VH-VL binders against a5use3. Designs and how they scored, part 12

Target 1, 222 residues: a5use3
Amino acid sequence: MVIHAIVPVKELHRAKQRLARVLDAHERRALSLAMLNDVLVALSYSPVSRIIVIGRDVETGHTARAHGAAFVIDQSAALNDALHQAAADIPDHAAALVAPSDLPLLGAEDVIALTCISGDKPGVAIAPAHDGGTNLLLVSPVVGWTFLFGPDSLTHHIAAARQRHLPVHLLRLPHLERDIDDIDDLIWLAQQPGDTSAQRLARMFLERKGAQLWQSSDMPPH
Short names: E, the ipSAE of ESMFold2; O, the ipSAE of OpenDDE; V2, 0.75 times the mean of E and O plus 0.25 times the DockQ between their complexes.

## First folded at step 2 (VH-VL; framework fv_rovalpituzumab)

Design v8a (at its last look DockQ between E and O 0.02; V2 from the best seeds 0.00; counts 0 for: pae E 11.6 > 2, placed apart)
Fold by OpenDDE, look of step 2:
Structure v8a (fold): chain C 222 residues (1-222), chain A 117 residues (1-117), chain B 107 residues (1-107)
Amino acid sequence: as target 1 above (222 residues)
Amino acid sequence: QVQLVQSGAEVKKPGASVKVSCKASGYTFTSYAMNWVRQAPGQGLEWMGWINTYTGNPTYADDFKGRVTMTTDTSTSTAYMELRSLRSDDTAVYYCARDIGYSLDYWGQGTLVTVSS
Amino acid sequence: EIVMTQSPATLSVSPGERATLSCKASQSVSSYVVWYQQKPGQAPRLLIYGASTRATGIPARFSGSGSGTEFTLTISSLQSEDFAVYYCQQYYDWPYTFGQGTKLEIK
């Protein structure tokens, strides 16, 4: 199966605004780029044939190109429109993997696992978010597919798959189920196993800011 | 190559304490939490707790709270587990194990602790 | 605590045959289940995490399935080295808990 990965990236100046009390604009930008870096690294070691990054910022483009990914300037006003814009460059018969840039704990093994459960036949594989959203979406083939990211996107994508008579496979990836939006999330990220760029940055920020880490942040993601 | 090497077997009297060490190598010690799991002879596995190796913050199972202390020495990449007020039913092989997201991918070779009068 | 119950306690299977091991949780643990293999005198080895994801280096003959309260480890064609004790574990909530184990022995 030929897989093209799409990585949508939010505008950097709008990223992680809920962390503004702790992190300045520069730090929030750095964190967002670090997360993008981590996602691109994961995808680079995964069985994807091509990576397409779609965003608006020059720095996003630089980061994409540094990893050998294509960069598409986002000309849309909505995430799903952006995804369709990016998907326009994917062959109709190919599979599309959507991986948002704010998954700092994404690993190649996660992508491999998703591809394995999907197999080589037409179908949809989803890593759901804890809030009914979609963390990862693998669609084969991409032709005719409508991206439905947003609230309750899990249900919407499942419905879309069934409408097209495609099998649906779900893969729970607990380490991807927490968004990094506030200080508690940042603390959680810093406390998780691993050593991603985002984790290193989070740990550095928390140390610099004197943020206290709590035992309760070590709880399982449920 | 990831390795966890534990201290040698211990024989203790009831009421005594034991401290088991677990030296990690082959990876960044402070990037992964360390778990402790024990196994009585012929029995199953029992989770004792874990420690955040970056913060040094431990989490203990309720059955061991008050009797167990988990610590780390980041300079030597070593985790320690001390169990106090030992009794005969504490006789077990004690394992340290690296956490990669609430699953344990690398284990020490185990340390047999025998508690007998 | 969440209780993990494995069945059967002992499973006798011939080499080359299929083995199916069951693990039941006292309450839903979503897909937060791990399977380990343990051979005599050795530490446990990670086989499956997230209920169905094989760990690195684990042969394809091992597979995990299930969600909620019912989980299964399947060995499609048993090899001689597969005869061991297998444990399931949940990491949905504190404390982490293990099943009592299933001994897979040669028939």
Scores: ipSAE 0.009, ipTM 0.504, lowest interface PAE 10.5, mean pLDDT 91
Fold by ESMFold2-Fast, scan of step 3:
Structure v8a (fold): chain C 222 residues (1-222), chain A 117 residues (1-117), chain B 107 residues (1-107)
Amino acid sequence: as target 1 above (222 residues)
Amino acid sequence: QVQLVQSGAEVKKPGASVKVSCKASGYTFTSYAMNWVRQAPGQGLEWMGWINTYTGNPTYADDFKGRVTMTTDTSTSTAYMELRSLRSDDTAVYYCARDIGYSLDYWGQGTLVTVSS
Amino acid sequence: EIVMTQSPATLSVSPGERATLSCKASQSVSSYVVWYQQKPGQAPRLLIYGASTRATGIPARFSGSGSGTEFTLTISSLQSEDFAVYYCQQYYDWPYTFGQGTKLEIK
């Protein structure tokens, strides 16, 4: 299976606004770019044939090019429209893998597992988010697919696959069920095993701003 | 080289509609959004909206919602902006401009639309 | 809506001098400010994006600076071709709003 990965990147100034109480604009930008780097590293070691980053920021483009990824200028007001735009670069016979830029714990092994469960026949493979969303989406072939990310997107993507008579494979990957969006996610990321760019940055923030982070957290003390 | 060539000047009566065209050349039309910006005589620039040239989906500024329609014809690499229910204060030069994600890098020559009774 | 305010409305300077043009945003726009030059009867021309990055082909005498709410366009050694109207635009959020313009004229 020939797989083209799509990594959508929200405008850096709009990203991680739920962290604004503790992280300034520069710190949120640095975190977003670190997570993008982590996702691109994982994809570069995976069996994907090509990586397409879709975004608007100059720094996002530089980061994409540094990893040998194609950069597509986002013309869209909404995520699903951006994904349809990026998918235009994918040959009709190929598969699309959507990997959000805020999954810093993504590994090449996760992509391999998703491709293995999907197999060599037409179908859809999904790694669910803990909140009923979709964190990884593999569609083979991508031609004619409709992206439906957003609230309850797991249910919507399963329904879309059924409408097109495609089998659905669910692969639960606990470390990828949590995209990094708020203060509790940031603290969780810092505590997980690993040494990704985003984890190093999260640990630095926790060390320098720990009192503010914990005061703003809903996580119980152990 | 990149060029955006707009249709010629128009004179319209209040209540009429005008449709301005913008023909792109020198690049892949569907790779960049097209913005529409107007400028009343002696005034500054006012953003009207933009259209995704790949999907055809427009985004309009609130002041123009309900009376503007932006479309594209990808076979001719042409963007269109239609403004309805024209008022005298719609008299302006209307520009198309290519959106590279972080700025507007190439602009059409402008189309003067005069609305007078 | 984010309001962009330029000052002064008109700046009178002599060729060879330095011109400094100001642009203020009603709320933080980070570094998402774009500067355009417009000569009479012409469309605007991109000068600077991201507050400080010169567009391709723009002479080194043009420089931009600022972040947050206050931005500056500086032209270090004015040439006769630089006398024009300059607009700033925030590219932070739509509607993408422009300042009212600063007219640079010969003293």
Scores: ipSAE 0.356, ipTM 0.763, lowest interface PAE 4.0, mean pLDDT 91
Fold by ESMFold2, look of step 2:
Structure v8a (fold): chain C 222 residues (1-222), chain A 117 residues (1-117), chain B 107 residues (1-107)
Amino acid sequence: as target 1 above (222 residues)
Amino acid sequence: QVQLVQSGAEVKKPGASVKVSCKASGYTFTSYAMNWVRQAPGQGLEWMGWINTYTGNPTYADDFKGRVTMTTDTSTSTAYMELRSLRSDDTAVYYCARDIGYSLDYWGQGTLVTVSS
Amino acid sequence: EIVMTQSPATLSVSPGERATLSCKASQSVSSYVVWYQQKPGQAPRLLIYGASTRATGIPARFSGSGSGTEFTLTISSLQSEDFAVYYCQQYYDWPYTFGQGTKLEIK
């Protein structure tokens, strides 16, 4: 199975806005790029054949090229349109893997597990998000697929697979189900095992901002 | 070599419409959005809108909504901008410009549209 | 919308000297600023993007700096072909807005 990964990236200045109360624009941009780097590292050690990053920022393009990924300029205001734009260059018989750029603890083992559950046969494998959405989507073959990310996307993608008579495989990956939106999420990320680029930044932010971050948290400090 | 070649100058009466073409060559047309920017004589640059050349979906500046239509023909790698209900203050040079996501790197030569009685 | 304000409106400088052009944003635009050069009867030409990165084929005498709300285009050792109008633009948020321009002219 030939797998092309698509990594859609939101404009960096619009990313992580809920953290604006505790992180300035430079820090939020750095965190977003660190998460993108972590996702690209994980994909690079997985069985994907090509990585396509689609976004609008110079820095996003530089990060993509540093990992040997293709970079496509996002011409749309909508995630699903950007995914269709990126998928246009994927061969009909190939699979598409959609991985958001903000999966804080994605590892190559998660991608490998997702690809293995499909068994190299036509089908759809999904790692659900906590909110009824989709964290990872593997669709094989990609030809004729309609991306339906957004509210209730897990249900919509399952329905889309059924319409195409494709089997659906669900893989729960609890460590990917938490989005980094607020200070409590940042603290949680820092406390998880590992040393990803995003984790190192989160730990550095907590060290340097100390009392300010803890005053904004509902969790007790360690 | 990237090139954007626009249609020739137009003279129109108030209330008419104008459609300006922009033919792209030297790159994959559907990989880059197309912007339209105008410049009244002796004035600065004014952004009119952008069209996604892959989907055909436009986004228009507020000042032009309801009067402008942007389209593409991917078979000829051509973008179009139509401005309706022309007024004398629409007299300007109209440019198409390729969007690389962080700048407008190639511009057409400009199309002078003159609106006069 | 984000207002980009350029100063001065006109800058008179002798060839071989340094020119410094200013651009101020009405709110922070991070580093998402572009500089264009335009000569009469011609389309704008991309000079600098990302506030400080020269576009392909732009001579090293052009440099950009700034972040947030204050941005500067510097032209060291002015050449005769550098006398033109210069525009800054932000691409931080739609609509893309341009400064009013600074005309560089021979003193």
Scores: ipSAE 0.007, ipTM 0.496, lowest interface PAE 11.6, mean pLDDT 86
ESMFold2 (binder alone), look of step 2: mean pLDDT 94; pTM 0.940

Design v8b (at its last look DockQ between E and O 0.03; V2 from the best seeds 0.00; counts 0 for: pae E 12.3 > 2, placed apart)
Fold by ESMFold2, look of step 2:
Structure v8b (fold): chain C 222 residues (1-222), chain A 117 residues (1-117), chain B 107 residues (1-107)
Amino acid sequence: as target 1 above (222 residues)
Amino acid sequence: QVQLVQSGAEVKKPGASVKVSCKASGYTFTSYAMNWVRQAPGQGLEWMGWINTYTGNPTYADDFKGRVTMTTDTSTSTAYMELRSLRSDDTAVYYCARDIGYSFDYWGQGTLVTVSS
Amino acid sequence: EIVMTQSPATLSVSPGERATLSCKASQSVSDYVVWYQQKPGQAPRLLIYGASTRATGIPARFSGSGSGTEFTLTISSLQSEDFAVYYCQQYYNWPYTFGQGTKLEIK
């Protein structure tokens, strides 16, 4: 089955506001773009056939083009309407994968695992968030689907799938469940194994601000 | 195939209004913003603004704010640009252009609007 | 508003020669620059986006470069069909603005 990924991206000046205590506006924009880059890399090495980035920033569009992704200007008032806008360009019988732009530890293996549990048959595969939300959503076919992201979206998406007689597959991916919203999250990201663009920036920002990355027993040396 | 087909040439007097249409085909109209650009004879390109084709919300360049109205009809996949209180220096070819976020990849054929007394 | 300034205004070249067109932004636009070709009586045609990436179907003799405030379009081995006006455009921020154009005359 053909899979089109949709990556919705918030306006860069509004992203990561909780980090304003420690990162300036330029640093927050750079971190948001690095996270988008990491998500697009993961998707590029997964079985998706097309990536659609929807957002409002020219820098977001440049990042999308660098990965061969289409960029659609977000013309809507709400996330679910933006997803519907992006999905209108997807063939009726294709699948849609929704991946947020702020999962800096997303790997191609996560996307592969999600696609494998759904198989090549109609259905819905979900990677739940820890708070009753949805981190990843794969729906096949996309035609007729209504996106219900928001509070309690896991329950809402399961109900929508059942009403359409689509089987539901759940895949818990704990490494994707931590949002990067404050300084402690940024420190955590810097301390994880790996070398993503977001991790490199997190380490650089924390080092410039005097963070003690070497104080963690689990952190590698520079 | 993507096409943008504009309405035909117009001749207007100063003080009148003109409404140019741009009918889109070959793609999902509401997935891409529509821009309007004009070009006076022998001159360069001037961006007039753009419209969100899903919501119908426009953004106008400052020089046209107050004189221009951009609208859409999603049922016919058609964008419209109306320019009011025409002056002789509004004589130009008016283009619609599809916005893919990092360029205008398809343009209409242009609509010549001539404003003369 | 970001001003895009092109030079020269007119460039006369023979087929087979190299043409180099310049575009300068009044402030940094990173690499958010587009080049269009416009032949007489026609709408603009997309050539280059992201300062250096050729659009689909654009021949390899067209290349773009630059970042920040200085950008160039190069046409190697100019063909007779390349007679046109060339415009640069920034898409870094609203309002989108175009250079005033460089007319490429084939002699």
Scores: ipSAE 0.008, ipTM 0.469, lowest interface PAE 12.3, mean pLDDT 86
Fold by OpenDDE, look of step 2:
Structure v8b (fold): chain C 222 residues (1-222), chain A 117 residues (1-117), chain B 107 residues (1-107)
Amino acid sequence: as target 1 above (222 residues)
Amino acid sequence: QVQLVQSGAEVKKPGASVKVSCKASGYTFTSYAMNWVRQAPGQGLEWMGWINTYTGNPTYADDFKGRVTMTTDTSTSTAYMELRSLRSDDTAVYYCARDIGYSFDYWGQGTLVTVSS
Amino acid sequence: EIVMTQSPATLSVSPGERATLSCKASQSVSDYVVWYQQKPGQAPRLLIYGASTRATGIPARFSGSGSGTEFTLTISSLQSEDFAVYYCQQYYNWPYTFGQGTKLEIK
């Protein structure tokens, strides 16, 4: 199966606004780019044939190109429109993997697991988010698919698959279920195993700010 | 080949505790949450809770809070469930079950825990 | 908690016949319903998730339908190995809850 990965990236100046009380604009930009870097690294070691980054910032483009990914300037007003814009360059028969840039703990093994559960047949594989959203979406083939990211996107994507008579495969990836939106999330990220770019920055920022490190509980699915 | 192998049957007195193990193989242990479900003799299934195998954070059903502890050992790909202050109505087969998106696709063979005076 | 109620408690059907099992939720669970099959002395086996999606390796004679509060598991033509206890489960909200089960036996 030929897989094209799409990595949507939010505007850097709007990224991680909930961390504004702790991190300045420069730090939030750096964190967002570090997360993008980590996602691109993970995808580079995964069985994807091409990576397409879609965003608006020049720094996003630089980061994308540094990893050998294509960069598309986002001309849309909504995430799903951006995804469709990016998907326009994917062959109809190919699969599309959507991996948002704010998955700091994404690994190649996660992508491999998702591809394995989907197999080589037409279908939809989803890694659900804890809030009923979608962390990862693998669609094969991409032709005719409508991206439905947003609130309750898990349900919407499943419904879309059923409408197209495609099998649905779900893969829960606990380490991807936590968003990095506030100080507690940043602390959580810093405490996880590994040494990703985002984790390094998180640890550095927390050290700089003198933040206490605590373990956090997982959130319910609903 | 995915396998979940649980520890053997236990016989306990009321007030004692029991710890059941569930060894996983054939897949990346930390990529899937683990659930615990029990079944009293001749009865239905009861969800006890689950554990995030990557973070180690458990979530318990209210009926078991304070009496149950779920843990993992990632080095051995093993999940543990300890139930304390056992009583006769805790007699059941206890199952571990892998979570693939809020459904359980693979189950352990079950561990019978008998609580009797 | 969300209560799942299955009916009937026992269903007697002949081999080759159609079996219809019902599961009702005390409140809407959308399509977040799972069906399991359990044979004596064995762990449950996943049949259907998302109310209507067959798990890998499950024969086509098994089908699930429903949304909201009413759900149905259908076995179009019963085979000898299909006689077992069937459970529905909701995974819409914590705690996850199961129906009390339907025993499918040979008529």
Scores: ipSAE 0.025, ipTM 0.528, lowest interface PAE 7.8, mean pLDDT 91
ESMFold2 (binder alone), look of step 2: mean pLDDT 94; pTM 0.948

## First folded at step 3 (VH-VL)

Design k1 (framework fv_rovalpituzumab)
Fold by ESMFold2-Fast, scan of step 3:
Structure k1 (fold): chain C 222 residues (1-222), chain A 126 residues (1-126), chain B 107 residues (1-107)
Amino acid sequence: as target 1 above (222 residues)
Amino acid sequence: QVQLVQSGAEVKKPGASVKVSCKASGYTFTSYWMNWVRQAPGQGLEWMGWINTNTGNPTYADDFKGRVTMTTDTSTSTAYMELRSLRSDDTAVYYCARGPYKYYGSGSYSDAFDIWGQGTLVTVSS
Amino acid sequence: EIVMTQSPATLSVSPGERATLSCKASQSVSSNVVWYQQKPGQAPRLLIYGASTRATGIPARFSGSGSGTEFTLTISSLQSEDFAVYYCQQYNNWPLTFGQGTKLEIK
């Protein structure tokens, strides 16, 4: 199957506001770009045919182009509208893979696993989030699909697939069930195996700001 | 129908504590964080903090740190705000307000407070 | 802490006229500004978020504009129900902060 990946990126100055107490605006921007870099690296080694980054920042556009990805300026205020905008440029026969920009532990093998369980026939493959959301969504073909990211989006995407008589394949990927949103997520990321750009930054922040980060965390000391 | 319903008015003595509840209905409780905002009589709005309803992690405004505790009970879709060591200048209407919308992998749609509780008047007097 | 300053404190206008309310941030908040309406005895009501996006169910006569440090809420063709207190709020930086409000009164 021909797969076009869509990576939506929130405005950098608005990104990761929940980290604002411990990370300044430049650090949050650096973290967001590092996570985007990690996602783009994973997709570049995966069987996707093209990567489309949709966002509004010049830095996001620069990062996308550095990885050979297309950059589309987001004309919408809502995630699903941005995804619909990006999907409009995908050929009718092709599949779309939606990958969030804040899953720094995404690997090419995760994308490969998702495509393998989906097969080459029309269908939907989903890597769910722990709280009922959708963290990876593969729709083949994407033509005529409606994106329903939001609360309970796993249930909504399954219903949408059934309404269109498309089979649904669920693949649980524990390391992708947690997006990086708050201080506890940042500490968790630093402690996971691996050496992604975002993990290196998270570890640097722990070394420089350890007391402040642990005092702001609800996680027990490890 | 999306609603936030708060507990009733309270009258407290200086030095006492008050715990206000906010019961959510009509939506998935853990999909939106919960804010607490107060308003003294005839004055403007003052943000006290918010709680991540999915994880139970609160973040408090500096003026309230050490005196406030925010908690949730996901089984009843209820948020709580406890304010300790009450002073006469803590007399205010206390509001819970929904937002931001934050979900694993789904991102935030809005950091605005789109749904508000009706308010709980807390009077602190000797 | 970012300070949000609203002006004027009170604005007197006649029904059917245009009202323009100002909100200034002490440092840049990008477009991360919200406007609320509050009537006596009621909780605030969301009007505008992201500086210029109307919330669901809000009449078209309400519009927001601005970015950086200068923001405006405009109400065209004022209706009797629009006389209320209006608050701006930033969500760009910790802690979240509100303006002190502008009271819209009948002239």
Scores: ipSAE 0.000, ipTM 0.471, lowest interface PAE 13.5, mean pLDDT 85

Design k2 (framework fv_rovalpituzumab)
Fold by ESMFold2-Fast, scan of step 3:
Structure k2 (fold): chain C 222 residues (1-222), chain A 125 residues (1-125), chain B 107 residues (1-107)
Amino acid sequence: as target 1 above (222 residues)
Amino acid sequence: QVQLVQSGAEVKKPGASVKVSCKASGYTFTSYWMNWVRQAPGQGLEWMGWINTNTGNPTYADDFKGRVTMTTDTSTSTAYMELRSLRSDDTAVYYCARGPYRYWGSESYDAFDIWGQGTLVTVSS
Amino acid sequence: EIVMTQSPATLSVSPGERATLSCKASQSVSSNVVWYQQKPGQAPRLLIYGASTRATGIPARFSGSGSGTEFTLTISSLQSEDFAVYYCQQYNNWPLTFGQGTKLEIK
């Protein structure tokens, strides 16, 4: 299977606003770029044939190119339009893998597992989000596909697969179900095993801002 | 269609507690954070806090920390706000409002785009 | 805590005129400002998000501008239904904070 990965990246100045109480704009930008780096590292060690990053920031472009990924400037106002823009030049018979830029615990083994459950026949493989969304989406072939990310996107993507007469394979990946949205998520990330760029940065934040972070959490330290 | 429906008006005595509910429908409950905002008669809007509906973790504004508890029941797509040790100056309309949206690509969802109809809480001796 | 200050507190204008409402943040909030309209007895209604993007269904006469600490809501040709209270809100920093409101009333 020839797989082209698409990694959409939100504008950096808008990223992780829910962490604004503890992290300033520079720190939130740094965290977003660190998570992007982690996703690109995972994809670079996976069976993905090409990586396409779609975003607007010059820093996002630099990070993409540092990993050998193509960078496409986002001309859209919405995620699904950005994904269709990125998919426009993917060969019709190739597969597309959509991986969010903010999955710092994504590993190559997760992508390998998703390709294994999909097999070598036409189909759709999905790693669901906790809340009924879609965290990873593999569509083979991508020709004729419509991206439907948003609320209840798992249900919408399953329906889209049915409309195209494609089987759907679901793979639960618990470590990819938790978004890094708030201070408790950041603390959780720092405590997980591993040494990703985002984890190193989260640990640094805990070291320098520990009292402020724990005071902002509903869980006292201990 | 997307809507937030709140519980009915309450009359409480000073020192009592009140628990307001906010039932969501027409969307995936855990994809949006839930905010609580109050408005005293003739006054402006005051943000009380929000709850991450996916994790159940609330964050409270300092003026309400220690007196407010926000919870969710994902099985019924309902958010709750309990305010304790009521004072006469807690008389207000209490609103729930959804946002921000968890996923990238929907800037409109980073604002409070859907509001409940409001619950009038009157604290009177 | 970021303080959002709206001016004027009350603006008296005639239908058909242009209204300009100001919102100032005590420190930079980038473009992370929202404008709401509230009519008596109703919940607030989203008008503008991201300082300048109109929400779905909001008439073109409403426009927002600004970044950093200075923000403006402009209504280019006032209709009778536009007389309401307008609130700005920042979502750049916790806690989320609202301005005190500007009441737009008929002269």
Scores: ipSAE 0.006, ipTM 0.516, lowest interface PAE 10.7, mean pLDDT 85

Design k3 (framework fv_rovalpituzumab)
Fold by ESMFold2-Fast, scan of step 3:
Order: structure tokens, then sequence, then C-alpha cells
Structure k3 (fold): chain C 222 residues (1-222), chain A 122 residues (1-122), chain B 107 residues (1-107)
């Protein structure tokens, strides 16, 4: 199947507010860009035919174009609207893969696994979040699809597929069940195997702010 | 300036329904979720659910599923909450409250309506 | 559901003094706690989110701290307008849940 990846990026100055108690605005912006870089690296090694980044920041656009991705300026600032805007330019026969910009452990093999479980027939494949959300969403074809990201979105996306008579394939990917939103996620990311841009930055934060981060965490002391 | 203006107080009999409105101004209505929170006299706050103002898709707290309906009218930037089969213990001030629409990041409320007192009595 | 427990129920303190209000979660909520102030006849007002980040327009005398299951709101050098009910709320898990409130009153 022909797959167009959509990577939505929240306005950087508003991103990762749950980290504001330990990271300043510049640090949160740097983390968001590092995670975007990691997602774009994974997608560039995957079988997707095109990558579309939708966002509002100049730096997000620079990062997208550095990876050969198209950059679309988000007119809405609401996630589902941004996804519909990006999907409008996808050919009717093509599939869309929504890959959030805050999954820095995404690998090309994960995208391959999701396409394999979906097959080459019409359908929906989902990698769920551990809290009932959606972390990866593949819709084939994307024409006529309604994006329903938000609370309980796994249930809503399954219902949307059923209403359109599309089969649903769920693929559990433990390393992608956790988007990086809070202090515990940041510490977890730093401790995982690997050497992504976001992991290097998370490890630097742990080194420079270790006492503050561990005092704010429920994780055991390292 | 962000404002959320709610409809006026209501007095209802047990078994009736009530529909409260919340008119938003000062921002793009569809860029934020609208939540409904109630407060019984002398009691704390109880979250009832939220609606995605962009898609019109509601999510309800389990205690209210089956008798609450949340809707929006984007042309007037107004959110509505209808509660059916009213009981005396539904007597409360009902608030609308704004939260972020981006996935998973924050469900705290930066702006609140003034509240609508709903009294259920025979 | 996660139960949020606030203590004390009522805190009596004099203007100019410091007040410390506590909020405990029945399980870890990370730093996903918000504090609201509610005055009689008014809607709640956002004070602190992410356990420690002051909302726009909130005076520096308000500060929040804590993570996991134990959280505190501190008001230094109390002003007359600070006497109100304070609520904590978690936004880590659905359903969103509030504490029962702490009433801050003049001694």
Amino acid sequence: as target 1 above (222 residues)
Amino acid sequence: QVQLVQSGAEVKKPGASVKVSCKASGYTFTNYAMNWVRQAPGQGLEWMGWINTNTGNPTYADDFKGRVTMTTDTSTSTAYMELRSLRSDDTAVYYCARSDLWRGESYYFDYWGQGTLVTVSS
Amino acid sequence: EIVMTQSPATLSVSPGERATLSCKASQSVSSNVVWYQQKPGQAPRLLIYGASTRATGIPARFSGSGSGTEFTLTISSLQSEDFAVYYCQQYNNYPLTFGQGTKLEIK
C-alpha cells in the first residue's frame, strides 16, 4: 500500500506543560524537537512513501525539511483538525499513518509490523496507548476517515472503523505505549536502551537536574 | 478576553430534564474542549464529562452515562448539557469549564462559566 | 477512580501569616495536580497546574510542590482576598477527580 505519514506537532511554546515544573520553556522546546527528529528518523527508514509534518513553528519546519518531509502550517491548533487538514492532500487510494511527534522510541520495524498486520486490504491498524488512547493509527484508505484523538480514542477509533465496515487490527507495542508527557516518562526514556536524540537530551537533563527530577518522580532511585 | 456565560437558574420537578447552555467568547471555540463540572450545596466538585468542540464527540463520566447529553453549536460558540430523569440529589451548581484539546497533555480548567443553579424539588 | 484527600478541612490563620494546604492521592498521579481557589458565590479560579506552575496572573505568594501522592499549596504573607476554599484535582487518570476542599478562614 502507498502510505503517507502525518506527524502532528503542537506549538512548541505550549508543548509539554506537564514538564514545566522541572524544565523551562527552552528545554521543553528542545525536547519536543529532539523527539520529532527521532520520529522522522524512524519514518525515513520505514516503507512510508511520504512524510507530512503539520505544525506552526519555524524550527518544526526546518526539522521536517531536513528529513525530506513536507511541512504544512497548522491552521487550527486542534489535533484532529490538523490531521484532517494534512489528510486532505493525501490521494484517495492511499493510506495515512498518524505518528505522534512524542514517541521517540519509534523504529522503522514498528511501522513495518503495523503494515504487516494490516495487510494490503482496506482496514485500520492501531498501536494502543496503555491508558486507552491511540499511539499509532494506520487507516487504509484514508479518504472519508474522521480522526478522533483525545480521551478514550482507542474506543472511538474502533467504533469509527466498525461504522465504515473496516476491519481493525490491534498491535501491542510496549515501547510505544508511553508517550513522553511527564517527569516519570522523561526518566523512563533516559533509562531505556538506545541512543536517540531525545534519549541523549533526557540523560543530560537527568545529569544536570538529577536531584530535582528524582524528587519529582515516583521511580525508584537509580 | 475569554468569557463563558451560562444560562440562568432553573427549578425542576423530580423526573424532569434540564438543559444548561454555555456561550463562549474571546477565543476560537473549536480549539478547546468544554467540560461540565457540578457542585452540590456545601459539597465539592464533581466532573461530569467533556465534549470535543471541533468534532462534537462527547465523553461522559460513568455516573452520568445514560442520562446526560452534551452538545455544541459551533455557529454560536455555545455548549449545552442536558441532564434527564432529575432527582433531588441532582440539586447543584453546574459549571462549564474550558480545557486543552491536544491529546493527553492537560485536563485542568483555565476558564469557568459563572455557574447555573439547578434546584430539583417537589 | 483516584481519590483525592485534602487536609485540614478548615485552616484558621491570620493575615500576613503563611498557610500550607495538603492534598493526597490514593495512588500516584505523577505531577498532574492542579489547584483552584473558590470564593463564595463564584466559580473556581485556576491557581497552579502541573503541581508547581503558577497560572497567568496568579501572585507570586502562591506556590505549589509535591509529586506522586503528596502535594502542598503554600500561600505566603496571606492577604484578605486569599480567604476562600481551595480544591486540588488530579488529571493523571480518568475520571478526573477533585479533593473535598480546604476552607481557609480568618483566625
Scores: ipSAE 0.015, ipTM 0.509, lowest interface PAE 7.2, mean pLDDT 87

